# VH-VL binders against o27280: the designs that were tried, part 165

Target 1, 266 residues: o27280
Amino acid sequence: MDSMNVPEVLEIKRIVEESESVKTFIFSWDFRREVRPGQFVMVWDFRDEKPMSVSLIDPVRSEIGISIRRVGEFTDRVHGLSEGDLLGIRGPYGRGFELMGRDILLVGGGIGMAPLAALADEATARGMRVDALVAARTADELLFLDRLEAAGVNISTCTDDGSCGFKGFAHERLLTLEENHDMAAVCGPEPMMFQVMRILDERDVPAQLSLERYMKCAVGICGQCCLDDTGFRVCAEGPVFWSQELSRVREFGRYRRDPAGRRVPW
Short names: E, the ipSAE of ESMFold2; O, the ipSAE of OpenDDE; V2, 0.75 times the mean of E and O plus 0.25 times the DockQ between their complexes.

## First folded at step 7 (VH-VL)

Design k5 (framework fv_marstacimab)
Fold by ESMFold2-Fast, scan of step 7:
Structure k5 (fold): chain C 266 residues (1-266), chain A 118 residues (1-118), chain B 112 residues (1-112)
Amino acid sequence: as target 1 above (266 residues)
Amino acid sequence: EVQLLESGGGLVQPGGSLRLSCAASGFTFRSYAMSWVRQAPGKGLEWVSHISGSGGRTYYADSVKGRFTISRDNSKNTLYLQMNSLRAEDTAVYYCARTSWYGSFDYWGQGTMVTVSS
Amino acid sequence: QSVLTQPPSVSGAPGQRVTISCTGSSSNIGAGYDVHWYQQLPGTAPKLLIYGNTNRPSGVPDRFSGSKSGTSASLAITGLQAEDEADYYCQSYDSSLSGSKVFGGGTKLTVL
């Protein structure tokens, strides 16, 4: 079996354009190396590497998918690639989601829907009832709606600008939706996740939240992965955490750390 | 198949009390919020009360707040509405309804008639 | 008073199309909250006809369709049949009333 610490150079088998700013890159994968929803891989373009959540897990086709939003130099270069081009993939890393009970709520914002789309596939295959609240700034940034619908997921959308579904934020929409869930999984901008967590805690719904920041040190020592109050290393102990773990962390939802370790507001 | 069956309605004098029951079957009762909706003779639908799946949250229309109490027993798959200090304007058919994630009432019982009269 | 306004009656002949409006405000439909529709046949309990603005439950014919625009929603019924004679109610959520579900006043459909 190849080492998880050495990138495999894989051919991009297919590219799916999810939106103007998001693409899913699909690779052949040997499922003797297990991968679960909520885990991430390191993507290497032969210059830099960045952590990316796995958004598609398909053992039948022997494929994984990695969804990447265009936000900077690395992601701009990767978005410029074509089918047949090569990328280095190392992993998987991190703690995946745990499924419990019969009914699950997914709350995703923007690219945070990527790991939740993979989770929706697993939950529906397990026979769970899945409800998904999909949030974005605008309608064009809502992701994976067709995939979720095809899987039989009940979908509610909200956009900040009101261009699709509920006009407002995920937590505002959640207050209008019914409590019917044994657990929830949440992934998106940290301020959104914080507001959603507060509502789920008040409703006594156990939630798992995926912190996709600070995954730079997946294979090494990284102080930047630590949360202020607990010393948790996100890449080693996360990125998925239970809400009761995060409710005791003052940093969560309020500020992040820059490369120097200084607090920066969301 | 989903079934909801109301009981406990009848004739009651103003100021009196009644307890309505709704027996649920054909689905996992604890997984669904439940509501009571009423309809006065010849009139439209009026939402009365709502309870979360766990029973931890309850909501009431202003017209019944302080007089009616919604509750549930998930071990018996039964929803209740305790109605106190009844008034003539509470005369209606009371429906038990299952509430979907979207906030719609996706299944309804056949209703039970409550008549408040001297 | 009804928070959502419906016409009290609408009529059509067999085979025709009718539309039932549901007019709200910026605190409910205008804020993006979903609209649901119910059919109540004479002497029976209401039945869910449309949920989430446009979705049909299993068993509801495609002759029934829902739409939403601005502060209003509409139920369209095509190919009218005698069995469509019923009262129709819209329902939404009002953000100015915490935890409150609101119904329209109802529309009586007569198939002439």
Scores: ipSAE 0.543, ipTM 0.753, lowest interface PAE 1.6, mean pLDDT 87

Design k6 (framework fv_marstacimab)
Fold by ESMFold2-Fast, scan of step 7:
Structure k6 (fold): chain C 266 residues (1-266), chain A 118 residues (1-118), chain B 112 residues (1-112)
Amino acid sequence: as target 1 above (266 residues)
Amino acid sequence: EVQLLESGGGLVQPGGSLRLSCAASGFTFRSYAMSWVRQAPGKGLEWVSAISGSGGRTYYADSVKGRFTISRDNSKNTLYLQMNSLRAEDTAVYYCARKSWYGSFDYWGQGTMVTVSS
Amino acid sequence: QSVLTQPPSVSGAPGQRVTISCTGSSSNIGAGYDVHWYQQLPGTAPKLLIYGNTNRPSGVPDRFSGSKSGTSASLAITGLQAEDEADYYCQSYDSSLSGSKVFGGGTKLTVL
């Protein structure tokens, strides 16, 4: 337990530029400390520490990758680093994805494709058929298309502005695609995930959804795991949840909490 | 080896009814959406109807909506098309086709001829 | 008229290149929906030739290729063979038609 909570200072082995705003930082990893798709690590730049999903798990090369979108001061500093520079890594933390059946649908929005890319690698290695719906605001924000294609994943894209693939939102594209999956995994903006979940529920497809805002709760930094009392502990069970668990939360919890702890409508 | 085999076609009078069947083998039937596509003699392809893998969603071309009903029995690996109030313009070869996630028809049966004539 | 427009016929000699166009609108190909292509030999059921705009199923030779740009798609056949003489259909989805898959009118390819 304690060994997971001690930061290990690791050298940035390679940096992959995924888009103008997203980079994947690759580190050597000792796989005596297991990591699974859907889990996250705490990344420490020697000033601040932030949770980041693991986007590459490669036991053959003994490497992990962490994909980081540039959105503020911490991520701007990390994006300024070069190969050979050092970062502190602590973890892994959280509940990973479970795979079942033969055929899986992945639905990812923006940086939400990061944990799903790692899941795609595991699913294809297990011989599963993988279909991925990759959504973004614009074509330049679509992530991991070449990597997914190389893994044998069937890809459909959609962008809000129509600059690549279907013009519209992920749930609108999903309505134009046929259902033929044993399960789904979904990660992206929360409004997108709930729209997608409703369609999958109607199609009787069990889904796991990764709620990125609960990653801090899993390491004991709890500001966002204050949901309505549904009888389960979000901070202990996240960030990945089955749709049946989230359906219970939606029915009983019609609100969220702001940083002041007040109930706020969705 | 994926196989789709249609049956139930034949000659029927205008206003009559006919039920087509499609026997599927060589794949996990419940995992695939299925469609019916027709082709009038000497004419092009026309999509008629689709059904999701679970059977929970059905879709129809405007030309057949309210007259045709698509259904499936996943325990028997069989797709059905119930055709009511048949018209001369429904005369066509009816193909059973498996739909891919992309929305393409990746496997087709040999077709069954439906002739609506007095 | 079909919502997807194909030329009714195209012809070429053995070894030549032919291209078959499929023209749609903002409610189908222009909306980003995938285009698929089918080959129908005389007296047979259609066979999937290209799916998802550019992909070939197992067994389809690389002399068949698909492309998509704007509101249109194209099927290119290089090194034309006598056995390519067939009807070719494009297919997509139209958002303005309730849940509808749409086919082009078909193109008869004649190998001279």
Scores: ipSAE 0.078, ipTM 0.574, lowest interface PAE 5.5, mean pLDDT 85

Design k7 (framework fv_marstacimab; at its last look DockQ between E and O 0.45; V2 from the best seeds 0.00; counts 0 for: pae E 3.5 > 2)
Fold by ESMFold2-Fast, scan of step 7:
Structure k7 (fold): chain C 266 residues (1-266), chain A 118 residues (1-118), chain B 112 residues (1-112)
Amino acid sequence: as target 1 above (266 residues)
Amino acid sequence: EVQLLESGGGLVQPGGSLRLSCAASGFTFRSYAMSWVRQAPGKGLEWVSAISGSGGRTYYADSVKGRFTISRDNSKNTLYLQMNSLRAEDTAVYYCARHSWYGSFDYWGQGTMVTVSS
Amino acid sequence: QSVLTQPPSVSGAPGQRVTISCTGSSSNIGAGYDVHWYQQLPGTAPKLLIYGNTNRPSGVPDRFSGSKSGTSASLAITGLQAEDEADYYCQSYDSSLSGSKVFGGGTKLTVL
């Protein structure tokens, strides 16, 4: 991990517009610094630094991709950049997904499909069968469908408004689908992940879930991004956790913490 | 190319037993749940039994529960149906079928005829 | 009787449109379970025709289409041809029957 805590200034090689609110920024990457699906990097715009999941890992082209949703001042500034502009990147950080078995289920909501898209690429490259349940509020917010299809992933979609696929939530759709998976990987809004986890637990499917809500500081700055009840440090011990670990966390899926540590309902 | 081939059907007396087999090829057998579906002469399709890919979960129609046992041998890519205490009403063509993720039967065998008579 | 209800027979002339209904309840189609359709030619095994309410497997002509609304589903066949003469079955899943796959009673399509 030598020099991983010093931002490297990289040129934006290509920008892919995934939706009205999401863009993927592609950079050349030296794969002597190995990066795995489920890990994140710190993105620096020379004013502020924020953690972002790696959504593309391509050693053949020597490229990584970072998918960023517009949610505030920092991400608005980054979305205003063009090919040829510069960003500081450091990392990777965190634990990635672990693949096991032959058949994997991916359940992604919104931007949560970003780390799962990278995982889908790795799983298919290993010869695994991949089924993906992709959820969003509306059809135009479904992410990475073309990329998943190109990778040979079998896709089911659901939207809250019924504009594409099943009308309803991810967990409602999951209840109507067959279960023949050795493992699952889940990433999206915490209430969605909690409901999905419960169903997978009842079906005896081990699941890995990616939590990013406490990544307010980079590893090595404070090292204190924790879940209530268990003391898990998300950026150091996560962001990926097994469902068995999360089933013992009382706050998971029920409430979150604001910056002051107060309980806030979902 | 996906293939399912049933065998083991035949004539059996009421109260007797038969064991049906379904040989699978052309896909990763262990990754798919499988079912037996039957069709009495001149009648419609009736689902009989299902088994998960691992073999850890089994399901039965009420009409056969306690008499039939579904099983699989993933090392031999073979599905089985052990049929005990056979009745005239069990007379049917028995099909082996593979489950899709959506819950459909995406591939079927040719069927094997089971006749229960004196 | 079948948990899913189909008309026992339908008929049409070549080139016409025929619709086959599949009526369920709140424990199956109404609960969100997908409807699948099978074609069975005389003396043959059933063949998957439509899966997941609206999807066609490779090799199935686009004149076959599926739809679902509420507790019911429909199979539509446009540009009817003589070789479409067969039995058609809908299939879903019923949670009230301890988690059973369920078939409709079947519909015999006669091409006049």
Scores: ipSAE 0.668, ipTM 0.831, lowest interface PAE 1.3, mean pLDDT 88
Fold by ESMFold2, look of step 8:
Structure k7 (fold): chain C 266 residues (1-266), chain A 118 residues (1-118), chain B 112 residues (1-112)
Amino acid sequence: as target 1 above (266 residues)
Amino acid sequence: EVQLLESGGGLVQPGGSLRLSCAASGFTFRSYAMSWVRQAPGKGLEWVSAISGSGGRTYYADSVKGRFTISRDNSKNTLYLQMNSLRAEDTAVYYCARHSWYGSFDYWGQGTMVTVSS
Amino acid sequence: QSVLTQPPSVSGAPGQRVTISCTGSSSNIGAGYDVHWYQQLPGTAPKLLIYGNTNRPSGVPDRFSGSKSGTSASLAITGLQAEDEADYYCQSYDSSLSGSKVFGGGTKLTVL
C-alpha cells in the first residue's frame, strides 16, 4: 500500500450523450466523500488511467457525473462502454472553485464547460446571478446549454464558424460585453483562458481558471503535473488557480509539456 | 419588477447644458452596463453612450464625443448624462436602457424629452 | 444613412406573413455580432422582441421569429394582427464605429 489511492470500481449507472464527441458517465456516489465543482477524478479503464472533470454533483440522487470527450485511444474505449459496465474511479482530487459575491461570470470552451456546469448549479442554488459565455468550434459542440438554461443561467454563445451566436473567439466576444461581475470562473483551451484572463485582470474582476496538465499519481508526489518555476502541482495546488497565482507562471498560455518534459507549442 | 425612470429633460438654448438622470430599481444596478439611446422627433433610434457596470469604461457615439459625459452612482442606483454645448440636432427623447448579457437592450425607461431651440 | 439598412415600410393584411430585412456589413452582422429586434408602438418606448438573432423573451408570441445569414438578418411575423402595427428596429454592434451599438433606420409595419 503506497500513498496513491486505489481506484474504486463502479458501475456506469447512466450515459448522457452531450454531443457527438462528448458523453457524461453517471455513477452512484457516497457523498461522505465530498466533491466540489472544479475537482477532478482519475478514471481507470483497466488498462490506463486519465484525469476527468466532474460535471454533475447531485447529493440528492447520490450521483456524480463525469464528462469525457473522445480524443484518443483511452477515450475511444470508454465511449464504447454501456450502462452496467465498470470503470475504476479515484478521487476527487484537487482544489475546486470558490464562490464569492452575488454575480459570477463563467467562460467555458468546449469540454471546459463540464466543471463550469457543476459550478453553475451550485451558484444558482445559492441565489447568485450567473452569466455564461459558452464557446465551441461549431454549434453542435456547444455543451450543456439546456442544463444551464434550466438552472437559470444567462447564456451567450460563440462559435468559431458562426453557426451559433457570435462568430469568433470567446475573448473577442467578452470585449463587447460590459456587465460587471464579482468573480469569474474560466475553463477551456489554455490560449483562450490566457486571453480571457488578460481582459478580466484589466477589468479588476477576480478570476479562477482551471488548468489541464499531464498527470500520473494525482496526489502530488510524482511531479508530472508541475508548472514552470513555481513548483505548483496541478493535481494538488490546482487544477483551479486564481489569476494572480497564474500571473507568476511563465508557461501559462505560451506552451505545454509532453510526458518527457519537452516544451511543445499549444 | 425592473424599473427605469428618466428625468431632467426640458427646453434649453443652443450652447446650453442639461443633466439627465435615470433612477433604477428592481435589479442589482451595479451588475449591468447601461446606455442612453435617443430618438429625434419623427426619426429612428440612435445609440448615444454606454457605461460599464462598475463605471470604469465609457463609450460615446462620435456625434456626442467631447460634449456629453455618461456616469453612474452605484450607491444611489442612478445613471447620469451630462450634456454640454447642446445643438438643435440633439433635440430628442432620451431613453435609459439596460444592457443584457446577450448584447441587447432588455429594459427601457419611458424617456425624457430634451428640446434645444432658441 | 443608418449603418444597418431596413426598408422604410412594409405592409400586410391580417393573417398574412411579412418579413423585415436588416442589412449590415462585414464590420457588424458579417463579423458575427448578434442581431436584436425591438418593437415600438406609437407613443411608447421600444420593447425587446428578439435577441441573439432568434430568441424570444418571455411574453413574445412564437409568430415572431428572427434569422441571420451572412451580413443580413430578417424578422418574420406570421398571422399578422392589428396590434402588430408598429415601428421595428434591428440592432447590432459595429467594431468600426468605436465599438458602438448600432440601430437600423426602422421599418413602419402597417396592417391593412
Scores: ipSAE 0.380, ipTM 0.725, lowest interface PAE 3.5, mean pLDDT 88
Fold by OpenDDE, look of step 8:
Structure k7 (fold): chain C 266 residues (1-266), chain A 118 residues (1-118), chain B 112 residues (1-112)
Amino acid sequence: as target 1 above (266 residues)
Amino acid sequence: EVQLLESGGGLVQPGGSLRLSCAASGFTFRSYAMSWVRQAPGKGLEWVSAISGSGGRTYYADSVKGRFTISRDNSKNTLYLQMNSLRAEDTAVYYCARHSWYGSFDYWGQGTMVTVSS
Amino acid sequence: QSVLTQPPSVSGAPGQRVTISCTGSSSNIGAGYDVHWYQQLPGTAPKLLIYGNTNRPSGVPDRFSGSKSGTSASLAITGLQAEDEADYYCQSYDSSLSGSKVFGGGTKLTVL
């Protein structure tokens, strides 16, 4: 158990360029160490450590994939790595998605599609019907389309600029689509998730949403990822929450805490 | 294989009532919204009514509002259309149709003929 | 009278390309709602031909294609065949009609 909290130094087996800003790093994984879609790992480049979602879970090949968006100094360094290079990985952590029913709706925005892609693989493997609304700013930022299609997922796309699919935001596209699902899983920008959750609630569709917060310890000790009023720790009680849980979270869709603990609006 | 089978059609006098049924199989019935679509002889398609998967939401065309009632029994995988105060203009083949995620009707029954005549 | 307007008939010779238009408004096609197309062979129930503006269900040949622009949509049939003779309907959603599904008036396609 304690060994789980020690980063394991792993070799990058493959790198998949998902988009201009997103790469998936593939690692060998011992599946005696269980991992679920929606869980995250702490990635250590021997200088800094950041939480990253697991985007690929392949027990057949004994591999996992971690998709990383280039957004700062840490990710810049990681994106500069090559196959054969080393990274430290500890985890997995957090609560993952739960699958229920026969029909599932996935709504993802940007890098939020990472955990949903892993969930899609599991859902399809279980024989579920999977519909995925994939959103991005532009067409070239849409993630995992080929992968999802290959898995048998029905895809609807939307882009802010209309360069692919529906022109507009995910919640706007969702309003034009039918309710044919037992549950939904949502991950992306929090304003998107907030709007999507409202629609799903109105439609009485059970929904799980994956939150992103600043995480330091990943084990529920430091409190950096605590949500106001509830005391939920995103790293321990989340990052996946049911909509009913998030309805109790005042800050959801409104603001977050920065590394200094200050309120930062979305 | 998805199958929809309508029944209950027939001849009825103006002002009369009729109840249509649609037996569904080959899919998780409760997960899908369903519609009735009708087609008068030699005419086009007209959407009549829709009901959500759970049955909690119902929708009606203005032409049938107040006269028709759509319902479903998910335990029996059956869709219903109660038609009251029938008029001559209600004469049509009535189709049961499943809603797709995209908002289309991806599966149709063979239809059942309703004739309203004195 | 139909919310969506289609030409009542189109015709073409075998092997030709034909196009069927579907004209809507700002409350349906123009509002961003998808357009779907159905083929109805004589004496049969309608069959989904195109969904989500451009997508083909399994079994539908690639010579059928859909497009959407502005407040209008179009169904194109290339390599016209005798078996394509049928009625074709476009369908969408209209937000101004209390959440109604709406059909075009239908187009009869004759293969000469």
Scores: ipSAE 0.645, ipTM 0.861, lowest interface PAE 0.8, mean pLDDT 95
ESMFold2 (binder alone), look of step 8: mean pLDDT 93; pTM 0.953

Design k8 (framework fv_marstacimab)
Fold by ESMFold2-Fast, scan of step 7:
Structure k8 (fold): chain C 266 residues (1-266), chain A 118 residues (1-118), chain B 112 residues (1-112)
Amino acid sequence: as target 1 above (266 residues)
Amino acid sequence: EVQLLESGGGLVQPGGSLRLSCAASGFTFRSYAMSWVRQAPGKGLEWVSAISGSGGRTYYADSVKGRFTISRDNSKNTLYLQMNSLRAEDTAVYYCARNSWYGSFDYWGQGTMVTVSS
Amino acid sequence: QSVLTQPPSVSGAPGQRVTISCTGSSSNIGAGYDVHWYQQLPGTAPKLLIYGNTNRPSGVPDRFSGSKSGTSASLAITGLQAEDEADYYCQSYDSSLSGSKVFGGGTKLTVL
């Protein structure tokens, strides 16, 4: 396997506009470096480097896709790029999702559907039954519905404003749906994931949750440690964690940390 | 193809007992909650009971609670309904049905007739 | 139980549009639970017609459509055909009944 710590300069082969604020950048990839759903790469625009989840894994076409939401200076610059332009890609990094059983539930909020879309592709290719609950603030922010439908995924949507599907939050929608899953994978805003985890725990469904803020811990970058409920500091390799592990973390779903290391409510 | 086949219906006297079976094929049985739905002659549909895929949770309509017991054997792909203390108002066609993720009944058996009469 | 209310009958001529209502409350449809619709031809088992408020199973013609708003749902049938003559049932879930699936009373559709 080639070194994952050396950035490779890759040409943007294709750009897919997923929504007004989200684009998927597609690159040719040498699959001697395996990549799994739930893993991330470091994207380098030759000025700054940011972690981004892998949203498409296609070894048949020798392609990976990286979905990027426009939220700041770095992502604005990357969104300004065109097919044929170059980006540095380093990785993959982190713990990916593990598939178990035959029936899987995906719960995604906003851009959190990106790593779950890659997982849906793998699960359906394995012959698993996949149900996906796709949540967003409005219909315009629902992501990957066409791709999930093409993969044979059974889809339920919910929006905060009721513009598509169930009117309400992901956890409220989940309460109205049947269980019947061997595992779940969850990715989205941390408060959403916390509420979903509680319901899945009650249903005895093991869940894996992907936490954006732990991507730095997965590559060994210092400063992003999580406190457990006894006050001890735990440096964990993420971004994917089992729900039983997260139930012991006092900060999960309640607080994040600012650059000074202070707790800030979600 | 998905198939559900009920058996065990018949004529019983009030206060009697009967056990219905539903043989399932064409899908992963353990992955679906299952239900019994009944229909009295010339009347509408009435949900009777449901069981989770694992068998860990059971649900009953108030009209049958304490008298009927739903169970399943996932190794045999079979759903059961044990009916005790039968009453004339339990006379109905009993359907085996598969629950979907949305909570609908996406496949139904042909039904088995239970007649409670003296 | 009459927790979901349907008209007992509806009629239309071939080629016409009919709508069958299903009226619930805040403990079922109003609580966000999905509405499903079943068609029952005489002497047969019910067949799933619409699930999850708006979705059609494979093999169901696009003449059948479902909608949901507030505490109510509707089944619309356009381009009525003689073979549509049947009983139609809505179904949801009621949170006040300890995990109970609930059916409407049924609507007999007569094609004139």
Scores: ipSAE 0.540, ipTM 0.789, lowest interface PAE 2.2, mean pLDDT 88

